Miniprotein binders against a7ua95r516to809. Designs and how they scored, part 102

Target 1, 294 residues: a7ua95r516to809
Amino acid sequence: ASLSLLSISDLVPDLQFIFFWMSNAIEILYFIQQKSPAYMQTIELMDDKAGSKESLLSATISANEEAMTILEEVIMYTFQQCVYYITKTLYVVLPGLLDCNPFGTEPSSEQCRRAAGVCVCAVCVMPEAVRRVVSVFQTTSDLLQQYQVHSEIQSQMFAYLFFFTNVSLFNQLIDKGPARGWFQRSRVLQIQASVKILLDWAKGAGHNHLAQKFFAKFCSTVTILASPPQQLSQMSWKALCAEHPSLKPVQLHRILTQYQLMAELGPLPIWQPSSEDEAYIYRTVDLLESFENH
Key: E = the ipSAE of ESMFold2; O = the ipSAE of OpenDDE; V2 = 0.75 times the mean of E and O plus 0.25 times the DockQ between their complexes.

## First folded at step 7 (miniprotein)

Design de4 (at its last look DockQ between E and O 0.82; V2 from the best seeds 0.00; counts 0 for: SAP 76.511 > 70)
Fold by OpenDDE base, look of step 7:
Structure de4 (fold): chain B 294 residues (1-294), chain A 95 residues (1-95)
Amino acid sequence: as target 1 above (294 residues)
Amino acid sequence: SLRKRAEELERKAQELKEKVEELRREAEEKGAPEEVEELLKFAEELAQAAKFLARLAEIALERGDPELARLLLRAAKILLDLAELLIKEAERLLE
């Protein structure tokens, strides 16, 4: 109950401190990594008066390694904390994306309403459910930039968040889709439009490659479900496998089976799995995506 | 307490920075080799980094994260210990 009221804006004060710690730890780590070789060389070139050179060098190496190890631990800790808070917020808002009707008229965001006019920015014209998801990503991006977090860490953050989003949306669609009516063509088209808005945002934010990579499975599923029966019924199992390589055989089989039921199509021999895939279509353990494989 | 430890590390970092300044003046007066200045510069930078980590630890304590504070303080301590070693070597080279 209390989680349903949690917005990303409520977490910003806590996230700011975490990003602050993370950014500074990264900066100090890089400082040590960049300076250590030069200092070691300086020590190595010193005159070995009284045999202290070797001991000093050894102590310096050991201290640097230990310091870097602890700093890496700080970075990992703060990274995990960020992901934990952000994913909790995503968990709350993502289900709304599947129920969203992007073709309806929805009011602009409250933040842009404070401007003396109707804001027509890309975020303000988004459906509320999509805007809530985008707001989580945008807030994350803004914080990463504000604290000048290293670009590699930024990429890793968005990679994980996109991964999490894809897994969450895919699993919900596969598991609850039939019961919720999300496999109905009209609903699928709404989902497709909503996802497109999200992908367009990601492209505009400079994360096009990551978004294409990590949303591939969900996008493939939506693409298949959005296909007209006349078109999809002409595609063989092999052709569909080739067109959608991100889907496992068991996943494709489930999607096609549910599509067939929804569209009231009779058995389609052309969708019959190959002899090679026949053993894999019954591996129900591989049906849903795991959050642990990242 | 972790807070007292943070304050102690900040004080130690400041003491080391002052020591570096003293030794730098001595090195200049004696015409010491450039290697001494490099050691002192590194020690100063390490002490500054350690001081900052200690401040970050205090913030972590205020925010109710003693685990993070402990990690930050451990890192600060290691950097200060290294700074002390470099300062001792610089002193030896000035003798």
Scores: ipSAE 0.495, ipTM 0.816, lowest interface PAE 1.0, mean pLDDT 90
Fold by ESMFold2, look of step 7:
Structure de4 (fold): chain B 294 residues (1-294), chain A 95 residues (1-95)
Amino acid sequence: as target 1 above (294 residues)
Amino acid sequence: SLRKRAEELERKAQELKEKVEELRREAEEKGAPEEVEELLKFAEELAQAAKFLARLAEIALERGDPELARLLLRAAKILLDLAELLIKEAERLLE
């Protein structure tokens, strides 16, 4: 089945089966890890009348080790399947985050536009592009909770999803930003507001630490781009590196170059790389991030 | 073949569970040592886990994932073989 083509809601039935397999494999692994030692202790205390105690203990140890290894493979396999299908959905919805306007002036519903010249909606809902990304994360969270997946596995899942989100947004901003006008200050402020909604979701869902860790590169980029020129131009290269350690020299150099162009600060470089970093600012192979981590 | 193996392992798991029930009644009637009851409890839990793994494998086959099914059936077989060994030891202790 081609599960990467559609929205997260179209994938829920298939994801439910995968989480069902995963959660049951975890449950059985837990049984082996937590209950088998007590039974083995009982076997150790048995009278060795027929001399079968040693073979029984050996068989139990061997079976436990083999079964745990296989169940860990099942858990890894099902985890990778979930991540694959969920990230295919994320890949479709993430670009919209860079194009949306969370400050929009249009009414949130057709009814407001028809009823009066003044919008009377008390609460504006989040932008549709942000809602689509949040929906993927929320649906994933709901499924993990529905199947009572162990909290460590839930954390690993969101660690990877946030990592994927960061890499995708950063690469698209760097690669397509000049052509799409995403480096303009008004657009950067809109992007910053949209990402804040996503970070607020992560905090409310109990994943604040993971989001802070894995969004650092994209957030640093947006923070630099959102800075007033008067303040940013007074910071040295070394100071910027110290404030934004997640950015590689080639990445920081590209961001500052685009910032200087968009703020119309002239063609002469304002920020001089350190002697240490000077060779690295030309390493274009390091400009975009890999979706692989180690 | 893989579907047939899953059905056989599930059937065997149920058979072992029923045998455990029989032996627990015999052990209670004979006043058998606590060790016999503990072996039978262990075997019952292993057979139940193996039954679940076989059911998970059947679902994986229905969803077109024979690789996952093979892993699940390997684990099920290991747990059932251990359960059977524990049952045989319990039987010998009730002789």
Scores: ipSAE 0.746, ipTM 0.933, lowest interface PAE 0.6, mean pLDDT 85
ESMFold2 (binder alone), look of step 7: mean pLDDT 90; pTM 0.892

Design de5 (at its last look DockQ between E and O 0.88; V2 from the best seeds 0.00; counts 0 for: pae O 1.7 > 1.5)
Fold by OpenDDE base, look of step 7:
Structure de5 (fold): chain B 294 residues (1-294), chain A 95 residues (1-95)
Amino acid sequence: as target 1 above (294 residues)
Amino acid sequence: SLRKRAEELERKAQELKEKVEELRREAEEKGAPEEVEELLKEAEELAQAAKFLARLAEIALERGDPELARLLLRAAKILLDWAELLIKEAERLLE
């Protein structure tokens, strides 16, 4: 109940402080990294009076390493906190994306108050469910830019968020899709259109490469499911594997099996896994994506 | 308390900055080599960075994040210790 009320807007005040800490810690770390060679050189150029030079150099090196280590811990901590809060909001809004009908007439969001009239910006014309997801990413982007967070950290943040989104959507689709009717062609086409809007936003935001990379599994799944039976039934297992390399054999097999059931197709020998893949299609542990190790 | 530690580190950072200014005046009077001024400048920059980290720790405490505050205070302390090493070397070169 309480999670359903959580919006990204409610978290902005807390996120602002975390981003503030992160940005400043990165700047200080960068400062130390740039200055440390000069510090060491200054010590090295000093006259060696009574062995004090070596001792000072050693102490300076140790202090530098320790300071950098601690600052890295601060950056990692703040990064994890940001990810935690942002993914919490994504967890709430992502299921709505799978149930979204982007072809329906939905009221324009009251949230875009930029113009006295009906805002026709790309976000305002989005379906509400898509807009809620995009709002999380846009807010994240705006905060990263506002606090001038280093570009590498920005890239890592979006990489993780896209990863999380892909895993969440993929797992939900595979696990709950048949029961929810998301494998029905009409529903798949709605999902495909919704995802396209999200990808178009990512492209416009400068994250096209990351989006293409990290949404590959979900996009491949949706592409297969959106394919007409006449077209998909002509594609061999090997051809499908080659066209959708992001899918594991067990995942592809599951998708095709569920497609076959939904489309009421008879057995299709052309979709039979190769002898090489036969052992892998039974690895159910690899069916769902893991949030771990990222 | 963490707050008290933050305040102490801010005070220490200010003391080191004042010490740097004192040593700069002495270095100028003695016609000290450029190496002394470089050490003092570096020490001042580290002290300023430490002071900033301590202030960030106070903000973290106000926001109810003592874990972040502890990390920031640890970093601040290390930078101040580093600044002190450079100041000591500057003092040695002025002797």
Scores: ipSAE 0.173, ipTM 0.633, lowest interface PAE 1.7, mean pLDDT 88
Fold by ESMFold2, look of step 7:
Structure de5 (fold): chain B 294 residues (1-294), chain A 95 residues (1-95)
Amino acid sequence: as target 1 above (294 residues)
Amino acid sequence: SLRKRAEELERKAQELKEKVEELRREAEEKGAPEEVEELLKEAEELAQAAKFLARLAEIALERGDPELARLLLRAAKILLDWAELLIKEAERLLE
């Protein structure tokens, strides 16, 4: 796969049209909502000599409801198209976060080098794998602002993008981590640092609360794996469940098993599941997360 | 086709705006109450929004998205039918 084939910049022309439609549908919906009370008041203040007032009011209410419903469908349709295109790009670039080394130097992106000649921007000081993900988020944010999309819709967009990011990273780590060596402590610390760069971007962009909410599962996983053996070995199963409520029992059990293998430890009695959770640790259907929001 | 439907809705929107202007002249000649002008103003606003929705649908068709165009044209038709309802009532009040 070529880096240029899945770049967010290749999708910008299509995204511009979709944001254009979405923004205009929102404006028209807002216009109807703002005007509807006045339309109804005009009818209510009319002289009712012909007896048509109630029929006209009923028809106006019906038309208003139908118009708002269809405009909401337009907004939902265009929102889903944006999410579809953006997440296709994210799906390709997100695994690189698990392989990169944010503590070392990586080459700056060619785009940043070409634009500046001598680059000093924050994007150029981060690993290329992290830069590619940040570029998707930043381009999305820039387009939403360019088309003046309502802030509530902007928040919903990033809520879904962060949800998608969390599911993708978590599933890749759990599914491919053993074969890729991602459970090694030095790798986990590198992953933790890379995710911190993403969280810092989200905070600076005004989306800190969304990122903290939707990255919780992946961050809990990395926090456990990054913990020193002396600290983690003192925590019981019950304490770990309480400290990491975003993790399902099967997920926590799998993470602890990988920790034991990485640290070359045998099973620890203190990590035995509680009686309430014992039935759930073998439910492999619950191990990986769904990309569909339940 | 959806393209012809979009063109028809744009033409209807323009016709309703012209009808509003005709009724404004009639209302001025007859000294009609302010309520007639309010209905006509509101109908014109709805017709203009519908015209814009039809134009957005044409752009969607040019970009190869007939599903989006169908939604936009449904919205445009509802707003035009709504505008026509208000125009009809304004006509009744001018009688």
Scores: ipSAE 0.733, ipTM 0.922, lowest interface PAE 0.8, mean pLDDT 84
ESMFold2 (binder alone), look of step 7: mean pLDDT 90; pTM 0.896

Design de6 (at its last look DockQ between E and O 0.84; V2 from the best seeds 0.57)
Fold by OpenDDE base, look of step 7:
Structure de6 (fold): chain B 294 residues (1-294), chain A 95 residues (1-95)
Amino acid sequence: as target 1 above (294 residues)
Amino acid sequence: SLRKRAEELERKAQELKEKVEELRREAEEKGAPEEVEELLKEAEELAQAAKFLARLAEIALERGDPELARLLLRAAKILLDWAEALIKEAERLLE
C-alpha cells in the first residue's frame, strides 16, 4: 500500500503482536529481577561441599546477567519496532496539521458512528487533520494500556513520539513555511489552534508534562509567529531568547528574519543578536532539528 | 531451523518440570531440608519462563520476524541452563 494510504488502524494487528512481545518480555525481566536476590541468598546459605556452592553461585550470577541483557535487547527491539510503525503513520498525517483550518466547518468524523446521533466527544469535534494525528496517539495509548506495558516504557514511548512530532513539524515549518504561506498571521493562528487541540488531548491523556517539554520548540516558534507585529517589534533579542529558551540562536534569528519579510517590516535594531550570539546565528547546521539526537 | 529449536526448548522445559516433580517427591520421602524445595521451585519457575519465551519465539516466526525469534530463543536457552544447574544442586543435596 502506498504510504499515503497507510492508517494507524491498518497497523493495529501488527502492533498488537509487537506490544504483546514487549509486555511479556518486560514481565519476565521483572520476574528475574525480583527472584534473583532470593536465589542467590538460598545458594549462599547452603553448606559448602567441595566448592559446589561457589561454582553454582557464579553460574547463577552469570546466567542472571546474561538473561537480563538479552531480555533488555528484546524490549529495545520491540520498542524500536513499535516506534518505526507508529512514526510511519505520523509521517503521513503530520503535514495535514500545518494545512488544517480548525475554524472551518468540517464534517464530524465517521468513526464515532456508534450512537444514532452526532458524537460530541472531544475527538469527534476535532478537525479531521487534528483528529488523524490524535488518533495515532490515542491508538498507541490504548494498545499500551491493553497490554499493561510498564509505565516507564509508556512514558518513553510518548516522549519519543512527541519528540518526533515536534522535530517533524518544526522542520517543515522552518523549511517550507515561507513558501507555503504558513508564516502568514492567519495561517499561524490556524496552526496555533490545531496544536492547542493536540496539547489539550495530551493533557487529558495524562501526558501534559511530556507534551509541554517536547513540543516546546514548535510551540515557541508558533507563539512568536502568532504575535502581532506591534507587540513583537517591542521585544529585544535578549528578551526573546529568555522567553523562548528552547530555540537556538540560529533558529530564533531565522524565525525573526522570515517574520520581518512576511510583515514587511524594516530593519529592527532591537532584534539584533547580542555579540555573544552573533557567531551562533550563522550555524546553519543547527537550524533544523535532528531525529538522531534523542 | 528456528522453529525446530523452539520446539526443542519447549520439550526441554517440560522435561525439567517433570524432573522437578520427581525430585520433590524424593525430597518429601527423605525429609529433605527446605532449601531443596526452594531450589526446585526456582528451577520450575525458570523452566516455565523459558517455555513461554519459546512460545513467543514461535509466534514471532509465524509473523515473519526471525530476528526477534532468535533473541527470545537465546533467552529461553539461558533460563533453561540456569534451571538445570539448580536441579543438579538439588540432586546433590538429596544424595
Scores: ipSAE 0.210, ipTM 0.669, lowest interface PAE 1.4, mean pLDDT 88
Fold by ESMFold2, look of step 7:
Structure de6 (fold): chain B 294 residues (1-294), chain A 95 residues (1-95)
Amino acid sequence: as target 1 above (294 residues)
Amino acid sequence: SLRKRAEELERKAQELKEKVEELRREAEEKGAPEEVEELLKEAEELAQAAKFLARLAEIALERGDPELARLLLRAAKILLDWAEALIKEAERLLE
């Protein structure tokens, strides 16, 4: 049971066994579902010569229901194990999205050259931090296809992975953003560009609907922070809540506070919360998201 | 003990498959009704699925996952009991 936090490629052997069990449990479940009507029909067409027809039919119905219940438990168990391993990898690589620069030339190649003595940071398609996250999603997708996991289960897995990604990025930004300088205007625009690359991957992979749904909180946060002061200062608290329903009052209040600090603005009357919301903006226990719900 | 249970269920599945073959020969000798062959075919399908589940459980034990193995063996047992019920009915019809 070594749960090393290595790259996703190092976890592939463990994931292969889990996907193997999951895929086979799904296939046996569908086998039973497909065969059950024929089994019942065989019994229903029998002459009740010995008076055993009703007892056999009852046993068949009971066995079918129990087997399906247990196989569903196997599928859920293996699904949760996959998610556990994959999210441990995501947890490690996601903070890098908040630090990377997806624009122009970076001095990171010189830093890499100095550390290694020979430059190994060549031209890349996307920033390294973004590539690491995409690699987790792509490897997961490739494994699901390799083991021919049912498409509905694949969608549920990506729904959870996108949920996890959203919570992780949002919590890191809110909690560590001030100390890391992530609310600075140039950083917000860089973060926005990095997230767009992730959204483009999800769209190309056929998961656009899931990404739109489950990245909403983080995307709303970055959209607000990236807005020009002239535009944002004209939007009331009520208008911002309506445009960004994924944000809790305490979250929106914190985002606007950070925006005011970085734009060097004083408090704006138009951003005063409604009386109903005012008690909620001080509930710091509700500021960060839980990984346990979606 | 969990490994012993997996081996026992796999052995039981093989025994049921062999019983099906034996009853199929008896049905040919007696010119049994079509429903006997259908019951035997269906029992064989269930026994085969149960054997596969027991094999999956053995792999889970080798990988150190006894909870997964327990679930798989519970499913295997249900399918074997189901197959056995169909076989007993086929036997009754051949009498």
Scores: ipSAE 0.747, ipTM 0.930, lowest interface PAE 0.7, mean pLDDT 85
ESMFold2 (binder alone), look of step 7: mean pLDDT 90; pTM 0.897

Design de7 (at its last look DockQ between E and O 0.78; V2 from the best seeds 0.00; counts 0 for: SAP 71.184 > 70)
Fold by ESMFold2, look of step 7:
Structure de7 (fold): chain B 294 residues (1-294), chain A 95 residues (1-95)
Amino acid sequence: as target 1 above (294 residues)
Amino acid sequence: SLRKRAEELERKAQELKEKVEELRREAEEKGAPEEVEELLKLAEELAQAAKFLARLAEIALERGDPELARLLLRAAKILLDWAELLIKEAERLLE
């Protein structure tokens, strides 16, 4: 298939064929799983006049297992192809989420105060960058439903897409954030609001549990960075580790260092790592996440 | 060669479906045990699924995905071999 960095809409024709193949393989696998035991039972009920009944049953069991194995391989192959195309579009569109302003032209706190009684400022606008990411997720959901893909396969696909999204956003924030100004508090609040739109989409689509699980690292990062300085400066290293178990020591250390620089707090004794963690805060090989963990 | 193999497997699948139809008529004519009809029903369903998998492999080749086509043809072959096993047993029981 042609690999393109274009929008998800340019890939829909290819995705339609891959989902077509996947859904048909799933249907055949389901047929074999549901109907084959009944036929095996009928073989066992046959009169054994020629003495070949046990041999036929053994051969049928072997053929059934072989068929299920190869169909599972087809399903896995087509699943990986779908994920490959979808994540290529996500990789292109996700960085824009870190640069956009979901609050429009006004500061986030001003917009929230002026809408007294309405505490959903993140839903007031959808920037084009957020819309592009939501469009990828929504198009994927629509295709899965169109082809009636089994719900467990749908969940596995969104688990990987959310994992990929989390890794991409986290790595870019950590790696490019200093140069791009993404650690400024006003920017972090904008990022938090944009991610809330994605989380709301996931909840509405029936994937809330997957989003909670797989966005944890990025959400923890944004939560720490969005905390008011007076509140965060009162939280010890141990408390922060306990509240944010998804973050490795090197990652938490880097986040706190960037927070300190932007808030002009200077070194804080209560943010000093425990002696055990001190060995790990400089392991730069562990700073960025790998897309290969999944 | 993958295209040629897909065409061969689709033709074989159709041949097995036709053989099943012949044996079902023979089984009813002879009053064969119900187990023979159940073997033939499964064989027909497997041959139909294999025919469809071979067709899907042809589409995969037209779309430039020979790896998917190889997997689909392997699946089709496995289902056809299974169907043929059931057909041969049904023939044996009709004797």
Scores: ipSAE 0.688, ipTM 0.908, lowest interface PAE 1.0, mean pLDDT 84
Fold by OpenDDE base, look of step 7:
Structure de7 (fold): chain B 294 residues (1-294), chain A 95 residues (1-95)
Amino acid sequence: as target 1 above (294 residues)
Amino acid sequence: SLRKRAEELERKAQELKEKVEELRREAEEKGAPEEVEELLKLAEELAQAAKFLARLAEIALERGDPELARLLLRAAKILLDWAELLIKEAERLLE
């Protein structure tokens, strides 16, 4: 199937097996971690008959370490496979979020329509582009819960997915935004509303802290771009840096420069970077976010 | 083949479980210390876990993921070797 036709639903059968393997490996690892100390203590308390105690203890320690190592490899492998498939789906649906008009009339989800005709659930009232993104996260959540994956691994999964989403959206907005008109006020307000729906979902799903943390850069960018010119033109470079600490100086500078062009504002001395930041605004290597730094 | 290895590990796991049951009966008859039962219990649990991992490996093979199957089989082998070690110690304590 072409990448453009790939949906999360198409991947569910494969993901189910991966989650099954991951969950079971975690359970076995946890079992070993809990039981090993008690067994080692039992061996230590045994009578030393013919020096066998030290040999047994050493062999037990070695076996425990080896078992934990290989199980961790299984967990990491399956985790990476999950992330690979899920991020492929996100890659396909995320661009639609930036082009989404959440203020238009959108059809309800097909699943809810089949069950109840007209559904007014939070997912059914979402714009189609937002619903597609949320569906990826919801499906992931449902699978994690279905297979009772350890809470720490669930948190790591969502942390990475939110990170990936933020990097993807941020980079697309910065790189393609001016050319695609995403810096226009009307478009920015649409993007802001779409992101809010996504964040509200994350909050409802119990991932509010992770969402706030990992979407900070994209949210800051959208917030600045959504600000009225009269309001933003009164904010100094230092004030903007303080309010948006997630943005690097080069990123803030690019956003303000593009905003100025879009709004047809003249030179604004108040947005001039401080002497301390002057060297950093030219670090173009730091402009786009990297997927490797997670 | 990986499939044959999986089947062999499943068989080995079952053999170890049967050995544990045998030794548990002997331990009861001899009035062996609680440490023997603890060793046997862990060995049984490890053997069961190994058997399950071997089954997971077979599923991985059926799904066309030989890399995952290899990892799972390696894990199963490690657990079985550990179980064997514990069984040998239990046998020694019963002499």
Scores: ipSAE 0.343, ipTM 0.740, lowest interface PAE 1.3, mean pLDDT 89
ESMFold2 (binder alone), look of step 7: mean pLDDT 90; pTM 0.894

